# Ledger of designs, part 13: VHH binders against Leucine-rich repeat-containing protein 39 (lrrc39)

Target 1, 343 residues: Leucine-rich repeat-containing protein 39 (lrrc39), of Danio rerio (Zebrafish) (Brachydanio rerio) (f1r6i3)
Amino acid sequence: MTGVTVCCGTVNSIKALWETRIKKTKDDLKKEKEQKDRRAVGRLTGAWEDRIILAKLKEKIVTEEGRVILRIEKEEWKTLPPALVQLSQIQEWQLHRIGLQRIPRFISSFQSLIVLDLSRNSVTEIPKEIGKLTRLRELLLSYNRVSYVPEELGCCENLEKLELAMNRDLDELPTQLSNLKKLSHLDLSMNQFTTIPDCVVNLPSLEWLDMGSNILETLPDNIHRMEKLHTLWLPRNELEYLPDNISRMKSLDTLVLSKNKLRDIPPLMEGMSNLRFVNFRDNPLTYDVTLPDLNEDVEEEENDREMFGREFMNFYIQEARKRGSQNFTSVLNVMLEGVSETA
Below, E stands for the ipSAE of ESMFold2; O stands for the ipSAE of OpenDDE; V2 stands for 0.75 times the mean of E and O plus 0.25 times the DockQ between their complexes.

## First folded at step 5 (VHH; framework vhh_8h5u_2)

Design k5 (from g4 with R31S Y32G; at its last look DockQ between E and O 0.58; V2 from the best seeds 0.00; counts 0 for: pae E 3.1 > 2)
Fold by OpenDDE, look of step 5:
Structure k5 (fold): chain B 343 residues (1-343), chain A 123 residues (1-123)
Amino acid sequence: as target 1 above (343 residues)
Amino acid sequence: EVQVVESGGGLVQPGGSLRLSCAASGFTFSSGSYAMAWYRQAPGNQHERVAIITSGGSTNYPDSVKGRFTISRDNAKNTGYLQMNSLKSEDTAVYYCAARYWGEGYRPEYDYWGQGTQVTVSS
């Protein structure tokens, strides 16, 4: 009777192993469920947060003249929430002094956007997605920190107004901006441009340009290609001379050149019949010309002095001609006297 | 306080080369919004800008020095440079470094000038 001592020990060991496996599986399932639940709760909490944010954003929407406008001012919004993309029907952004640091990439979702006004923020970059906004008419980014304009901005074919004043590091524009065929208003004031970029000169519809308070040393010789330009602001630059071709700008009505380094006024500017307002104030012009009838005593408001800019220009040119002719005659006389002594 | 200090001036023969340095303090080339320029003043003449570099790295030169002068900067040293080659007698002047800084209290003029360094080109 060879008692098959069935090693009860092996069954217990197998049972123990199974129990451990079951426990491990249960624990893993529990962990997985907890992770799923955490993810679900996170999603729910995220969804709820998004709803709250969306509700807040909706309170910032106003309708004016049939346009849906997101208007936020003097609130601290360093970034725009992703939930904003759900409001893609918005036609205008008017976000001022909210400390915005970045234009979100989801800006491309706003296909109905006509005006993007982010003036007086801390935006450092214009995203390339801006080029997807084909209905955009106005881009206003003055008083930001934009150092570079993306070439994709040239794809905004309906852009009529671009403001980039006081962006500190801005010193160049991409050539693709010349593709903006409807751009009529451009503000590049208070930046670091050393010249008017060629892409700006090649804008066919440009009527108004502000390049004031830059570091311009020269104007382009082909400036006359700006045929529709009627207003040119160039105060507070380092211009020493004007190109003769400036006289060919037939549409030019307003030209401000105050606080430059101009030594002379091109004589051909006398023929600029459309030039109504011109300011040469605070330039080291070669000739000191005073307008005879301007009684010093009239506290002429700064505005009134500007009204006499054309007269000043004309008088200066006349004076320069008189003096130039005298210098030629004096040199000729000296030469003639020298020849008579040698004969 | 923003300050700039010139060095490297001296006597050089026509056709020679000289490198001027402008040590800047009070702002950093790596993170600041600025323009740095070199001006020169010959006796009886006005200040002439001979080179400028923006914070973005754009440079500009007048025709009088174009191809001969090169403005550069070393961000690590916070120092600007003017390399002057093929020097002529007409280049004799006091050379000044100037900086405009677009920080708090922005002004549209160059606010910070060095004391200048004399460059004399003579045989």
Scores: ipSAE 0.674, ipTM 0.879, lowest interface PAE 1.0, mean pLDDT 89
Fold by ESMFold2, look of step 6:
Structure k5 (fold): chain B 343 residues (1-343), chain A 123 residues (1-123)
Amino acid sequence: as target 1 above (343 residues)
Amino acid sequence: EVQVVESGGGLVQPGGSLRLSCAASGFTFSSGSYAMAWYRQAPGNQHERVAIITSGGSTNYPDSVKGRFTISRDNAKNTGYLQMNSLKSEDTAVYYCAARYWGEGYRPEYDYWGQGTQVTVSS
């Protein structure tokens, strides 16, 4: 049956298809008309309420140094009203201590946004829509309740500063964070990180990293991949040793390791000429080392206190070589001076 | 009043298994953000962390026990666990559980330590 039967069956199918499509089109048009009618009524009713809330929001807008800023502080705003979208020219959100519980999905409408500062709120989630904010330079979410960072944050290609300090349950980051080619400042302090994530080590422009008051036990062997890092804050962790490759961090200027579990100091760190400030205070170092008391007066500059940290490190390394070679052994008391760390 | 208590230690032959328990009292794991860890200490040494589980569920182990030890927690029973498999003589130590609290006033160091339970691995 190669003949007429095939053609006849096709004609019946074509008729059924057209009749079905015609009916479907009419039903779709009815649904769309009914939906438009409902939206029109809702639009009229909501327009009055929108104007009221917009007036209240406009009172919170300030202009400083040519930037349009939404500033709300110490006033209860657990959620942000959708009417805010009508003010999409805002360049900075500065919303502190307002009890904000979430970043609204309509955040993607704020294409001019450069700074999103939501510090000291109750934000639990960073929405995936954050990735639409390609002009965003600063995302400040310290003292919130963020437990998860979406991979879409890696789409914020101009992000320079990310602060997530004290987000109680935060313990990991998405691998896509390494896509942030301009990120230079990262604060992950006071969280539950057990290691420095690989995506952080792979950030090509990172200059400043704070992972203090976490639960770090080791540092990655490839830590030297952070070639631009000049400041590394690691106080109040559980670090037992430092990887030898830390000596290859040629840009490192400041290294704070106070209140860890370090037993020794890698000898190659003696050659780190750019390391201006280092702090080994409150570590169970194997040897007691006492620095010469050259400055009996407390009227020295702050820079001199930083030099004692480097001087201590160098003296310790020298003493460890002597005792490791078994030439002779002496017991030295360790004195350290360093910059205070804050929570 | 507020404490964690270890149990489940004992004598085991090399290659054997033990499961340690850490029961919390005076607080509940579900009432806040707690990380839980197990440490061990052989005579004359510092505490060595052998397992940690964060409030978010991430775990970490040192190379010396990775693949052999598994940490877990049961918030409904208010108890944490350390499953220790393929035990070696070098695992002989007093094992301590610890809980770190992130509450209204944060404290990133471990706040509660147990008294320890002895694990001995010998023929």
Scores: ipSAE 0.411, ipTM 0.773, lowest interface PAE 3.1, mean pLDDT 81
ESMFold2, look of step 5: ipSAE 0.387; ipTM 0.752
ESMFold2 (binder alone), look of step 5: mean pLDDT 78; pTM 0.783
ESMFold2 (binder alone), look of step 6: mean pLDDT 79; pTM 0.786
OpenDDE, look of step 6: ipSAE 0.613; ipTM 0.848

Design s01
Fold by ESMFold2-Fast, scan of step 5:
Formats: sequence, structure tokens, C-alpha cells
Structure s01 (fold): chain B 343 residues (1-343), chain A 122 residues (1-122)
Amino acid sequence: as target 1 above (343 residues)
Amino acid sequence: EVQVVESGGGLVQPGGSLRLSCAASGFTFSRYSYAMAWYRQAPGNQHERVAIITSGGSTNYPDSVKGRFTISRDNAKNTGYLQMNSLKSEDTAVYYCAARYWGEGYPEYDYWGQGTQVTVSS
């Protein structure tokens, strides 16, 4: 007789392994499909999120005096979505104090931009794509953390106003900024500049410069090349002297030098007839000079004129000349007495 | 308390070298934007800035020391340095380290050390 000895243990073991493989393959395929479906849903959700975000941004667009403005206030926007490029007709961004961390590289798509106000954000970099904005007139990046300025900013041929105050690590500018032939207003205050850059001195249209609260020890001898400069703000630096050529700045109306280390005033500055507002307060000037007596009615106003104004400057220069001449004559007389024969 | 402490001064022969160190405590160079500068004062003279380094690493020197002195900083050690080479008798002075902080408002928060004496003599 032939009985069937089924080795049930071995056959069941093989069947269990095969069933395990089938289950594993089905679980893997199910898992892959679920991951694919989740990613597809995520992409659809992302596209819908972009549409929702774009709709929210459209609600923030206003038209004022014929200018299309994107204005965001009292909201946090760490980044700007790529969907924003659908609104490339915007002429002005008013995005101050929104927590912005990055200027998007797609900024180059905004060929109509005239004003870019990104002040009081957390921006660390100006992208080179900024140079594509040939219509840009104003770039406001004060109170950010920009550590360098790209040379491509020099391609913004229509730029009239550049504000980079309080960028903490900013200490230099690229030479290409001298290509900004229309730049009239430059704010570099509260940074780490140790010198006025040559590119700034070579700006042909500059009218207003603030470099207060930097680390300037000297002004360049060629400062007079800034022929159109009417306002120069240099308070809270380390200036020990002024170059004689400052007297050749014929357009200079306002000069603020308070809280420096100035010991004297160049005598040639007496000829600066256009200089209406000059401030020498909190400088260790060699001579203590009091303005001439005024009538009783202006006693209060006299205190406001301490080391301030062209009248103070001219009187100081005249008094320093008198006292210096007396000292020189005294020294000369002592020297002459020392070398002459005794009686 | 913010403190700035100089070290490394001493007596050296003309043509010699010294390295001054400036250790800062109470703040960190890597967390805050700080510039560091070295000033010197010889008897009868006023303070002269001989080197400055910004938080970005830009340096500036007066003509009197340019090419001979090098300022550097180590943000991890919270320390600044002044490498002085080819020393001359006219470099004899007390050397002071100053740190300037950029935070909220104006960068006027100068912290000064007590100074370290450098004497260059044959």
C-alpha cells in the first residue's frame, strides 16, 4: 500500500513563507501607493495654498496716485511665495516690519518696481537679481542684517535713494555703486564703516549723505568731489580733524559733526557762505569760545547756539587765529631773545 | 558685567614682535555685531587708533603702522588680537582694546580695557 506521507510541517512552512512574501509585497505596494497619494494630495494642497496666499496678497494691493502698491502691515511674512510673480505689475512694495528673512531671487520678474521698502526686517542678503530692476528709484533696507552689497546694485541706473542704516555687519560697498548716476540720497548710518568709500565720493549727483554712528577717523582729502552735496550728517564718529578741502564743498548747507573728536575747525571754512546749519557740539575743541553779547530778549536762544551755527564757526575761527597768532608771536619772541646777544 | 581685558604687552627690542590679546566677557562676538579696535597712548600724547576690525572682518590701519600691524578676531574664543611686527621705538605706548556693540539703537556702547604697556627699547 501507498499512504501519502504529507510532511505537513514542511509544506505548511513553505506556504507560510510564500503567504508572508505575498503580504509583504502587498503591504509595500500599498505603502508606496499611500505615499504617492499623500504626495499628490500634498501637491494639490500646495497649489491651492498658493492660490489662497495669492488671493490674500491681492487683497493687500492698493492703487494710490496712479501707483500699484503691495502693502503688508501688522502681519508676519518670513518669506514671499513664488506665486507673487503673477503680480509682476506691482510698482511699489511696502513690506516694512513683517519679519521678512529673504529677498526672493524672483524679484527680477518685477520690472515695474519703482520703490522697494523692506526696512525693519531680518534680511541678510541682497540677491544679485536686484540689478535687473532698472526702473527702481528707491531701495529702503534700513534695520536689516545685510553684510555686503552686490555689485549688481550698480546696474539700477534709475536709483535715486538708497537707505542701508543699521545693518550691523555692513562695512564696505562695491566700487560699481559709482555707476548710480542719479543717486541723490544715501543713508549708511549706524553701520561699521571706517572710511567714506571712494565710490560714494565719486557719486556725481549725491545731495544727501548720512554716515553718522560709524567708525570714521578721517574724511577723504578729495571730499570736495561731492560738488552737489548739500547735507552731510557725520555725528557719533571718531573724527579728529577735517580736511581743508571741505571748504571747497560749495553746495554744503548742513554739516552735522556732533559727538566726534575734533580739536580744531579748518580756517578755510570761514569762506563757506552757503553753510547755514553746522553742528560742532560735544567735540573737544581747543579754544573755549563764547558768542558776542546779545540783548536781554534772546538770552534763552543763546543757550541753543552752543557750538552750533555758522556764526559760532566763524567766531571760533577768528578767535583761534588771534590766540594762535599771540602764541606764535610769544614763541618767536622767546626764540629771538634766546639767540640774540645779551645786553 | 561686560569686561574687556588686554594682555601680551612687554619689553621688546627694535625690530621685534609682540602679539596683544583682548579677551571679552559678558557678551559673545558670534551672537552680537561687535567691532574691535586697538588704541595707543604715549605719555603726553592723545589716544591714536592703530587698528580696527569690523564684525564682517574688514580692517583699517593708520599709515604709521600699516604693513607692520595686523588685527584679527576669534569669535569662538571671544578674543581679539593685534600682531605687531617690525616694532620701532615710537611704538612705545599703553595699548587699549575697545569693543563697540551694535544692538537696538545707536552703536555707541564702547567697552574699554585698562591697557597693556608696550616698550620698544634697545
Scores: ipSAE 0.462, ipTM 0.784, lowest interface PAE 2.7, mean pLDDT 83

Design s02
Fold by ESMFold2-Fast, scan of step 5:
Structure s02 (fold): chain B 343 residues (1-343), chain A 122 residues (1-122)
Amino acid sequence: as target 1 above (343 residues)
Amino acid sequence: EVQVVESGGGLVQPGGSLRLSCAASGFTFSRYSYAMAWYRQAPGNQHERVAIITSGGSTNYPDSVKGRFTISRDNAKNTGYLQMNSLKSEDTAVYYCAARYWGEGRPEYDYWGQGTQVTVSS
């Protein structure tokens, strides 16, 4: 302990304390004025800098076929300045390969935006404010670093095209994406999807889907819900089998399954009369099947027609059926012998 | 040069547990985007993927091991793991670690280990 001392002041001590207080008050007032002056100068300087940046951005605006476009080429812009909000009438952003690291939250101010092309940048996040862009028809974010898609993207009710190829860490999509009633084109290739998300299967207008170079081991049994899908690209996955319900995809014209782990082809696919282009190349199919009119000298090159086309698919299915029918007959005979044993 | 090396295999009793490790060299998990997977193959059986983990941490398992096996990764140690619980005789196989890397400008690169034997037996 130090102890405690309480003493009364003298007249001379009181005068000294009062003089000190007056000086401190004057010093404080001077500092306050200096801070206010600095803030005023800072605001003026910032406004002038914003005018310069805005003028530079205005030089990047072009009008083509009635569309107001912001196009930046061969320049690095890691972020977009808030001053850009003064140009909220822009209908299209063409900002590929500019080193962009973030989509600004003020994107919500661009209510006229129809096309947002930010491909081949370094974007890591799609802000929830993207959902305010109700006129947006195309969102192009391929070759970025997006690891998560906000559920608010489902509010972009006019979205027709979504490209998210090669985002590396992207492995799932929010359920709300099924609210995109006009979405016809979806590119999710070169990501880390282990399944086709339910929200994708439930997209009512989807016509074109690319999920190549993912890590898909199976396709969902309800894949036939994609009634309008005419093009399905699934090369370079790990698919071991196809669900029988793929045969119920009435609109399917193009099906690419090359470089998977398929051991068989569902027999019901023989009924897919609209399927014009189908590719089974580089799959470990159980049966070695050769089409009857193979008339080529083969030294080192592969025949491009091998394991390709509906003719190959149908012929393979027929051959597998012949061999499978023999096996089924053997099983049926065993079952019939079992019935005889109980009699 | 990129390599993956498995360890932790061995003989274990039914109902026991085993932890496999996969050490990666030639790249770093924290810098690059890649998925890690465990595959197994027993004599006479098909090659089967038993676990996968994405760079974002999403996991997937087939019904044969779901609830018993857990895949994880330690990006700082550049190592992946497979925790195997409630082991059954049918889990006896050679287990392989695979890494799929998404290189800038290229779709993917696959790197496979040499395998580690797991035997579940009394």
Scores: ipSAE 0.384, ipTM 0.746, lowest interface PAE 3.3, mean pLDDT 83

Design s12 (from g4 with R107Y)
Fold by ESMFold2-Fast, scan of step 5:
Structure s12 (fold): chain B 343 residues (1-343), chain A 123 residues (1-123)
Amino acid sequence: as target 1 above (343 residues)
Amino acid sequence: EVQVVESGGGLVQPGGSLRLSCAASGFTFSRYSYAMAWYRQAPGNQHERVAIITSGGSTNYPDSVKGRFTISRDNAKNTGYLQMNSLKSEDTAVYYCAARYWGEGYYPEYDYWGQGTQVTVSS
């Protein structure tokens, strides 16, 4: 009351400044409360979201024959949420055709995983953390976009089946894959391999190999190191010849070589007594050999027997050897006549 | 429409060098998964693959040209190259560029072939 000037202009100015300060302080306190409320709501919302995601994932877990399986069907999941690590006891992921774009690095937490089926997704990378899955028996990644396989996959010492078909940019494998001592099944078909990798040839337990629809021009001379291989699928490559050592593959019973550029069949293959199914169809073999129609056990259409079967292979080898001998005799006769024409 | 066009062929003396180029149009190598290969055809011989380069950069050569020929690609220019050194009379052929596409279950057939470029190695 005392000390206030009687000048109305200055009194109004001071009152306006005071009211402005009070209002600004109240506005600042309101904004601070709103920020705190937003943070509290954000924390609460995140916790509820995690609980909902976990509940949804738990509904997708089934137990079949004592195996804990995460199965997702007919739903789109571009990524897997970190909340999934709370379910690390899962032994199998059945996640084909869900639009998955990456294998999460937290996969290493799932040390109980035995089967990982991520086929027909959009996966571009296998994380190095895959190597922590020492119990893994099957890795199915066919029809993805994987261009590189990490060397740490070689640490999955119990791996029995690896499928990487149709990963269109895949052209090589790390040498460490030779450490997969239990690997019996390998599908590398429909990729860009120009050779069978040395690490594949050195797999001691491999029984089944598909490298069809690649760009193979030759097979390695040491192919016989695959002593347990019973099935070799190599259709739709650019193979021009087969190495003689293919005849040393003692376990081989199925050999598919259709739609290559083979000009000959190694004569030593005649000794391959375990070879039951062999297919040479659509190859430019040097000799036109017609299989004699003497086999009453042929169940297939006769028109489909062209360049098919062990009987064809053996007759081709015998005929090529016979014609080769005739050519040698002809060359020898020409040489003898060259010494004295009309002798 | 997709096409590939070869250039750089010609007449060269034994021991000489040539660089063949294969320019692609209607697509880009960095956007699509394509392998590029060079084939040659001399009279009386079947087509022979002399070089291949995958989309990942892996290369392969037959013994007849290994150490003398080098295949490369420039994805930014949509162009593949074949550097041919220490040329021999037996290298005389028509050289073809081929681009192979990997997509919707395609088998590895070459979808795109050039018209060919003549290389003649003679004294």
Scores: ipSAE 0.503, ipTM 0.795, lowest interface PAE 2.0, mean pLDDT 83

Design s21 (from g4 with A99L)
Fold by ESMFold2-Fast, scan of step 5:
Formats: C-alpha cells, structure tokens, sequence
Structure s21 (fold): chain B 343 residues (1-343), chain A 123 residues (1-123)
C-alpha cells in the first residue's frame, strides 16, 4: 500500500504517477475498444468474404460420372482458404498449374478424397495430415518443389498411383511407404535419387516404375523382389552395370536403360522370356557389335533396332560370350606357358 | 555464366590425407537446385564417380572409397569438399568436380564440369 511507505516529499510524486497511470489506462482502454470495434467490423467483413469465396469455390465443383470434383483452371490460387473445409464431400481435386504454394493441413477433413492432382505447382511440403486420407487412390505431385515425403503417406493404404516426377530436391523416401500394398504405379523421375530406395523394392504390388533422369550408379541386388513389375524406366542415369538378379524379374516386359554408363549386359538376361521391349541405346558397351540383318519396317520412321530391342540384347550377349571365351582361353594359355617355363 | 573451379590437389604419401575444394560461381541459389559430385580418371581407367551429395545432403560412394572419402558442401559459399583419408596408390588420378542443376529448361544431366585437379599418391 502507498500510504504505508510514503514520506511528505514523495506524496506529490506518487499522486502525479497515479494520475499519469489513470490517464494512460483510459487512453489504452479507448485504443483497445477502437481495436476491438475494428476487429468486430473485420470479423463481419471476413465472414462475408468467406461466404463469397465459398460461393466462388462451389461454382468450381462439377459432378462427372458420379464423382464430385473441384476443378480450378486458368486462375492463380497460391493458397486454399479454410472455408473450403465446408465442401469436405469432394472426391477429387484437379488443381494443376494454379501456382499453389502449400497443401493445407485441413486436407485431413477431406475423408472422401480419392484423387489429389496438384501437379505443376510450387508445393514445397506434403503435410503429415495427408495420412488421414485413407480413401486416396492417386496422389499427383509432379513438377513441384517437394524435398521430402512424410512417413504418414504410408497410411494411405488404398493408394494405387504416386507421381513425384521433377521435384528438384527430392532424394529419398520414408521406409513406411512399403506399407502401400496397393501401389502399382510410381513415378520418381527427374529427381536426385542416388539409389532405388529399399521401400520401393519392397512394394508388393508395384507394376510400373519410372526413375529416369536421377543419379543412380547401381541397381540393388534384391531388385527381383519386385515380382509384379512389368515396366522399368531408367534412362539418363549413371548405371555402370546391372545385377544378375535382374534376370529373375519374371514379369518384366519393358526395360529402358538408354543413356547410362553400361559396359556390359548380364548373360542371364538372355533367358528373360517375358521381356518384349528393352533399350540399351547410348551406353559405352565393351563390345562393338552390329546386328547382321537390319530390316526396314514400312511403319518405322527411325530405325531404333540398334540397341533398342531384345534382338540386339541377345545378339550382344552371344557375341560377348564368344569374344570373352576367346580372351579367357588366350589368358589361360599364357598362364600355362608361364608355369611350364618356370618348372 | 556458371563456372566450377577445383583446388587442393597435390602429392601425398600412402596413408595420408588430402582435402579437395570445388568453388562454383555465376548462379543464384533461389533459382536452382543442384547436386555436386566428384569424379576421377586415371590412365587406363574409365571415369568413375567417387562421391555425390544432393541438395538435401544425401551422399553416396562406391565401395572403392566408402569409409575413406567424405563429401560435404557449404551452400553459403557455393563450395563442395572431398575429404580423402587413408589414401592409396590406386587413388592417383585427376579429380573432377561436377554440378547438375534442376531448373526450368535444364536437362537432368551434369551441366558444368571443372578442368580437374591432379592427385598423386606416392612414396
């Protein structure tokens, strides 16, 4: 209490301080009331703006073949407004090329979402809330700036298609992606992968994989675990050799290896009876071989037979075996001559 | 105009250490993502990649140098480094730094190579 400790000289000082505090408190209360009144007007204006935005978004909703789609075309939307949550029945977002910078965390409210197409935007992060979308079948995020994939994406157990091509900083995937038991299509092309992630190799239903234009130097020895894979696109990497176990990929129909650093073709690949299309173009293969009969097809404008198909592959394997066998015999003869000279 | 300049090469004894530097200039980080790699070439051998580091900091090494070589980068200085330990005579080669950029209109191939720096491991 001020009356207990005040001497006569400080009474006028305390009174002046108290009067100053009363005036300041009154001024502060007036400013707070004006601020609150401005906020109240702002809230009313904001509510009306939200209603207008929601109405505009409702106009972007179309129903096609029983599917509720939010489609935004030829407009710039850097962010999506929270009012969108009132339209949680939407099953598909078609929001490509709208300048989107962020996937909203409220995406978790869209439990009916089946397709999320956010390709060709400026998205830098996939929020962990993506894992709440248990009905999601397709996630299309190619041509964005995603640098990492949250482990919660592994909770999207119905995911069948994942496209992450050309996300310039992306170099790894979480191990939890192996939980995507229905994933059949994966595009990781034009990123910075140095290896095929083990979680990708362990995907039990994967049928189509594109990892072209990465920085792969080798393929994993356990690549044959991808028992259902029928299409493997690996052009424009730095692959120097292929593991023998690639020959154990019994479902493999299409294998594109153009523009790598391959020096040889595994001889066991000759036994790959299901391999219909293979492309070895632009590799520094050890042996220079030419197919003996190059037939011109009336329907072929460019003759890609050289280093394109299985015929080249089989012929190369046979020639490499002949030339390698001759070289081995020559080395063996030199060794035997050396032994006889010293003994 | 992007330029890549290597430094730090020289003569070192077996078991010794050497640190190579790769300085990049002529580009703006806000416009590009890039990986940095070190390649080497010795007489009679093909070019081989001995280390790579991605924009995110992921690294990869072949068995020939794994555990002995370490690649790192300083994004503030646009500089990459290759720390080479327990050097062997078979590490004698010309070492090249390469940068690959991911930007609109760029191909996902190495856009820029340095002129190389000689490393000789000899008694």
Amino acid sequence: as target 1 above (343 residues)
Amino acid sequence: EVQVVESGGGLVQPGGSLRLSCAASGFTFSRYSYAMAWYRQAPGNQHERVAIITSGGSTNYPDSVKGRFTISRDNAKNTGYLQMNSLKSEDTAVYYCALRYWGEGYRPEYDYWGQGTQVTVSS
Scores: ipSAE 0.570, ipTM 0.826, lowest interface PAE 1.8, mean pLDDT 83

Design s27 (from g4 with G105Y Y106G)
Fold by ESMFold2-Fast, scan of step 5:
Structure s27 (fold): chain B 343 residues (1-343), chain A 123 residues (1-123)
Amino acid sequence: as target 1 above (343 residues)
Amino acid sequence: EVQVVESGGGLVQPGGSLRLSCAASGFTFSRYSYAMAWYRQAPGNQHERVAIITSGGSTNYPDSVKGRFTISRDNAKNTGYLQMNSLKSEDTAVYYCAARYWGEYGRPEYDYWGQGTQVTVSS
């Protein structure tokens, strides 16, 4: 009868503890499932957003003359989304004036790129990955905030055109840029260059160079190494003289030197038979020289001829030689007369 | 509003050294892209640029002072410096500091010149 006495309260206490543990385990499993469901929904939402972005980017792709172009106009894109890498077949980026702050490092995936136009943005850095773009022919980065050019840009061996005008802190280029054997067009205007870099002088195919609005005081003595250069734009620098070797630039057709501090013109420049357009306006040249055949009845032609043209240059050289000779002869005669009186 | 003031000039013997300072006020150098240059003018001579330093720190010197003069800048103090060593009688001149900035909407122009500081190299 009474051989088994168990306290009923102890059994009820164990049952309550077990029910509490079962409830807690169910709540924990529910929380884990909700977290997994949220992560799954979050991943799905992210993938859908990437698909929407990619669809919008695809709408901006045009094909013109067999070239696949990404063109963005009148929209602000401070950064480019990684989803863009799915469109790596693009051959040209036309992304000027979009407020772009960074060139993405995934640019290296775009090995079909021929033209990269990022002008008039807020780019501060050219990534080293730019050097992977071996098919690139044109890099347009004028009106940005680039202060440094990576040496890896020298690996873009097919580059024909480089524009870096108005990158206000840019003052030097890496020596590796001399590896750009096809580069024919270089714009470095409106920067802080104090000299024409040696790597620029050593570019074997350079035809067009603009270094206007820099702080150049002199031109390098080896400037004649640019044997193919047809056009040299150097307005608004601090040039006080030109090296005699400029006369050895046999291909030079256009030379703009307006708004410098030139006091003379090298006499050897008279031999520059290919020079058609030369501009010396707004320089403090020692001698005031006017062409005697200027037609005063043609107002526009008169304004266009002042301190301009090869005829002005040659006439100035000849006149400076005459005036210098007269002054030297006068000084020499005074010296000779002084010596002859003491002998 | 913006001022550029030179200091540190004086009389020194040939072979001696001087350090010129160029203090700018009315703007902050670390906020703006700018170049600093030192020019000199001696009686009977044209003025010449003896040193320039860009916002990136690149420097340039004419052969007349190369190896003897060193330009530097402290952007936190809005101050530029010209260290002049192995001074010669030919270095006797008034030395001027100039600052050129690149504004967001403008072309680079020389905006600010100091009044000059006299350096005399004489035994």
Scores: ipSAE 0.546, ipTM 0.817, lowest interface PAE 1.9, mean pLDDT 83

Design s28
Fold by ESMFold2-Fast, scan of step 5:
Structure s28 (fold): chain B 343 residues (1-343), chain A 124 residues (1-124)
Amino acid sequence: as target 1 above (343 residues)
Amino acid sequence: EVQVVESGGGLVQPGGSLRLSCAASGFTFSRYSYAMAWYRQAPGNQHERVAIITSGGSTNYPDSVKGRFTISRDNAKNTGYLQMNSLKSEDTAVYYCAARYWGESGYRPEYDYWGQGTQVTVSS
């Protein structure tokens, strides 16, 4: 039996092998067609997706007060498509809180751009191409993840407002930022600055500076170079003293120093006639000074007088001088006695 | 548990050197934005910051220690260091390490961690 089965099996084996080869060829052709169809669909889908994205972005363009604005609200855009360059006439980007991770290098194509609002995103880098935006007046990058600022930002000669609050690894600025001769408003709050950078002190037009919630231990002796500064916010730092030259800041109207480590107030600050609002709350000042209450009307306002205002500052300075003059007289007498002992 | 622990304090002669270490546990420097700082307090004096290093690597020192003290950090070892050279009797103090945290919503003082302090005595 086995010999007869083997003979018939041979013929059937050849037929099965041939059928297998036919099937393999059909399967190979099917796979090639599917791969080609997938590639063709992929190309068409990509081009279609780009057109849909660009069309969606065009719908976000509005014209207000003669400005062409790209405004995106309550949508997630991790990156901006290169096709956006077709809209290079845009003068303002309002792209806050869209989950943006990168400022595209093609930003240099937007030479009409006046305002760039990218606040509350996930931007980690400002590209050097930002320096090509010579018409830019406002750069708003607060609440991002920027760790350094490129020196090319100093080429934005028309920049008037720069906001970089809460960029958790930001601790320095390039020297070239002193070239921003029109910069009047600078927000560097909630970062890791250990000093006010020299480039900031050398900004000739700076009027408003917020460096609150940094890690400043001292203010620079040349702080008086900020001749136009009218508002200085420095709350929640580690300031232990103020330089005497702060008294030479003739334009200073508002000075917030709350929640620092100040033990004293420079006596020369009594001469700061333009200083209207000053806040020393939550500082370990050496002397406990209370302003006399001449009227108990509206007790709700009592807290506004505690370590706040020019009246408090002047009264503290006068009281410290009164007590300090006693200490100075004692030190002077000891020094005079010491000189006599060496004679 | 999240904590920082100082080590390396001791007795040294004037002109000598010491290296303080601050080991952090329960969190990682490479994953989170922490500044590291060293503070000291001597009897009769207020506490003062003698060195700080930011998460970006910038350092700052007061004039009293500038040129003599160097702060550094090793994010892989979760450790900060203070190299103290040319020590003077005025450097005698308890030295404290602080790790200070910046989150996605800003500075978070509730996640600041302070060590218990290590004594440095500079005397002959």
Scores: ipSAE 0.607, ipTM 0.853, lowest interface PAE 1.8, mean pLDDT 84

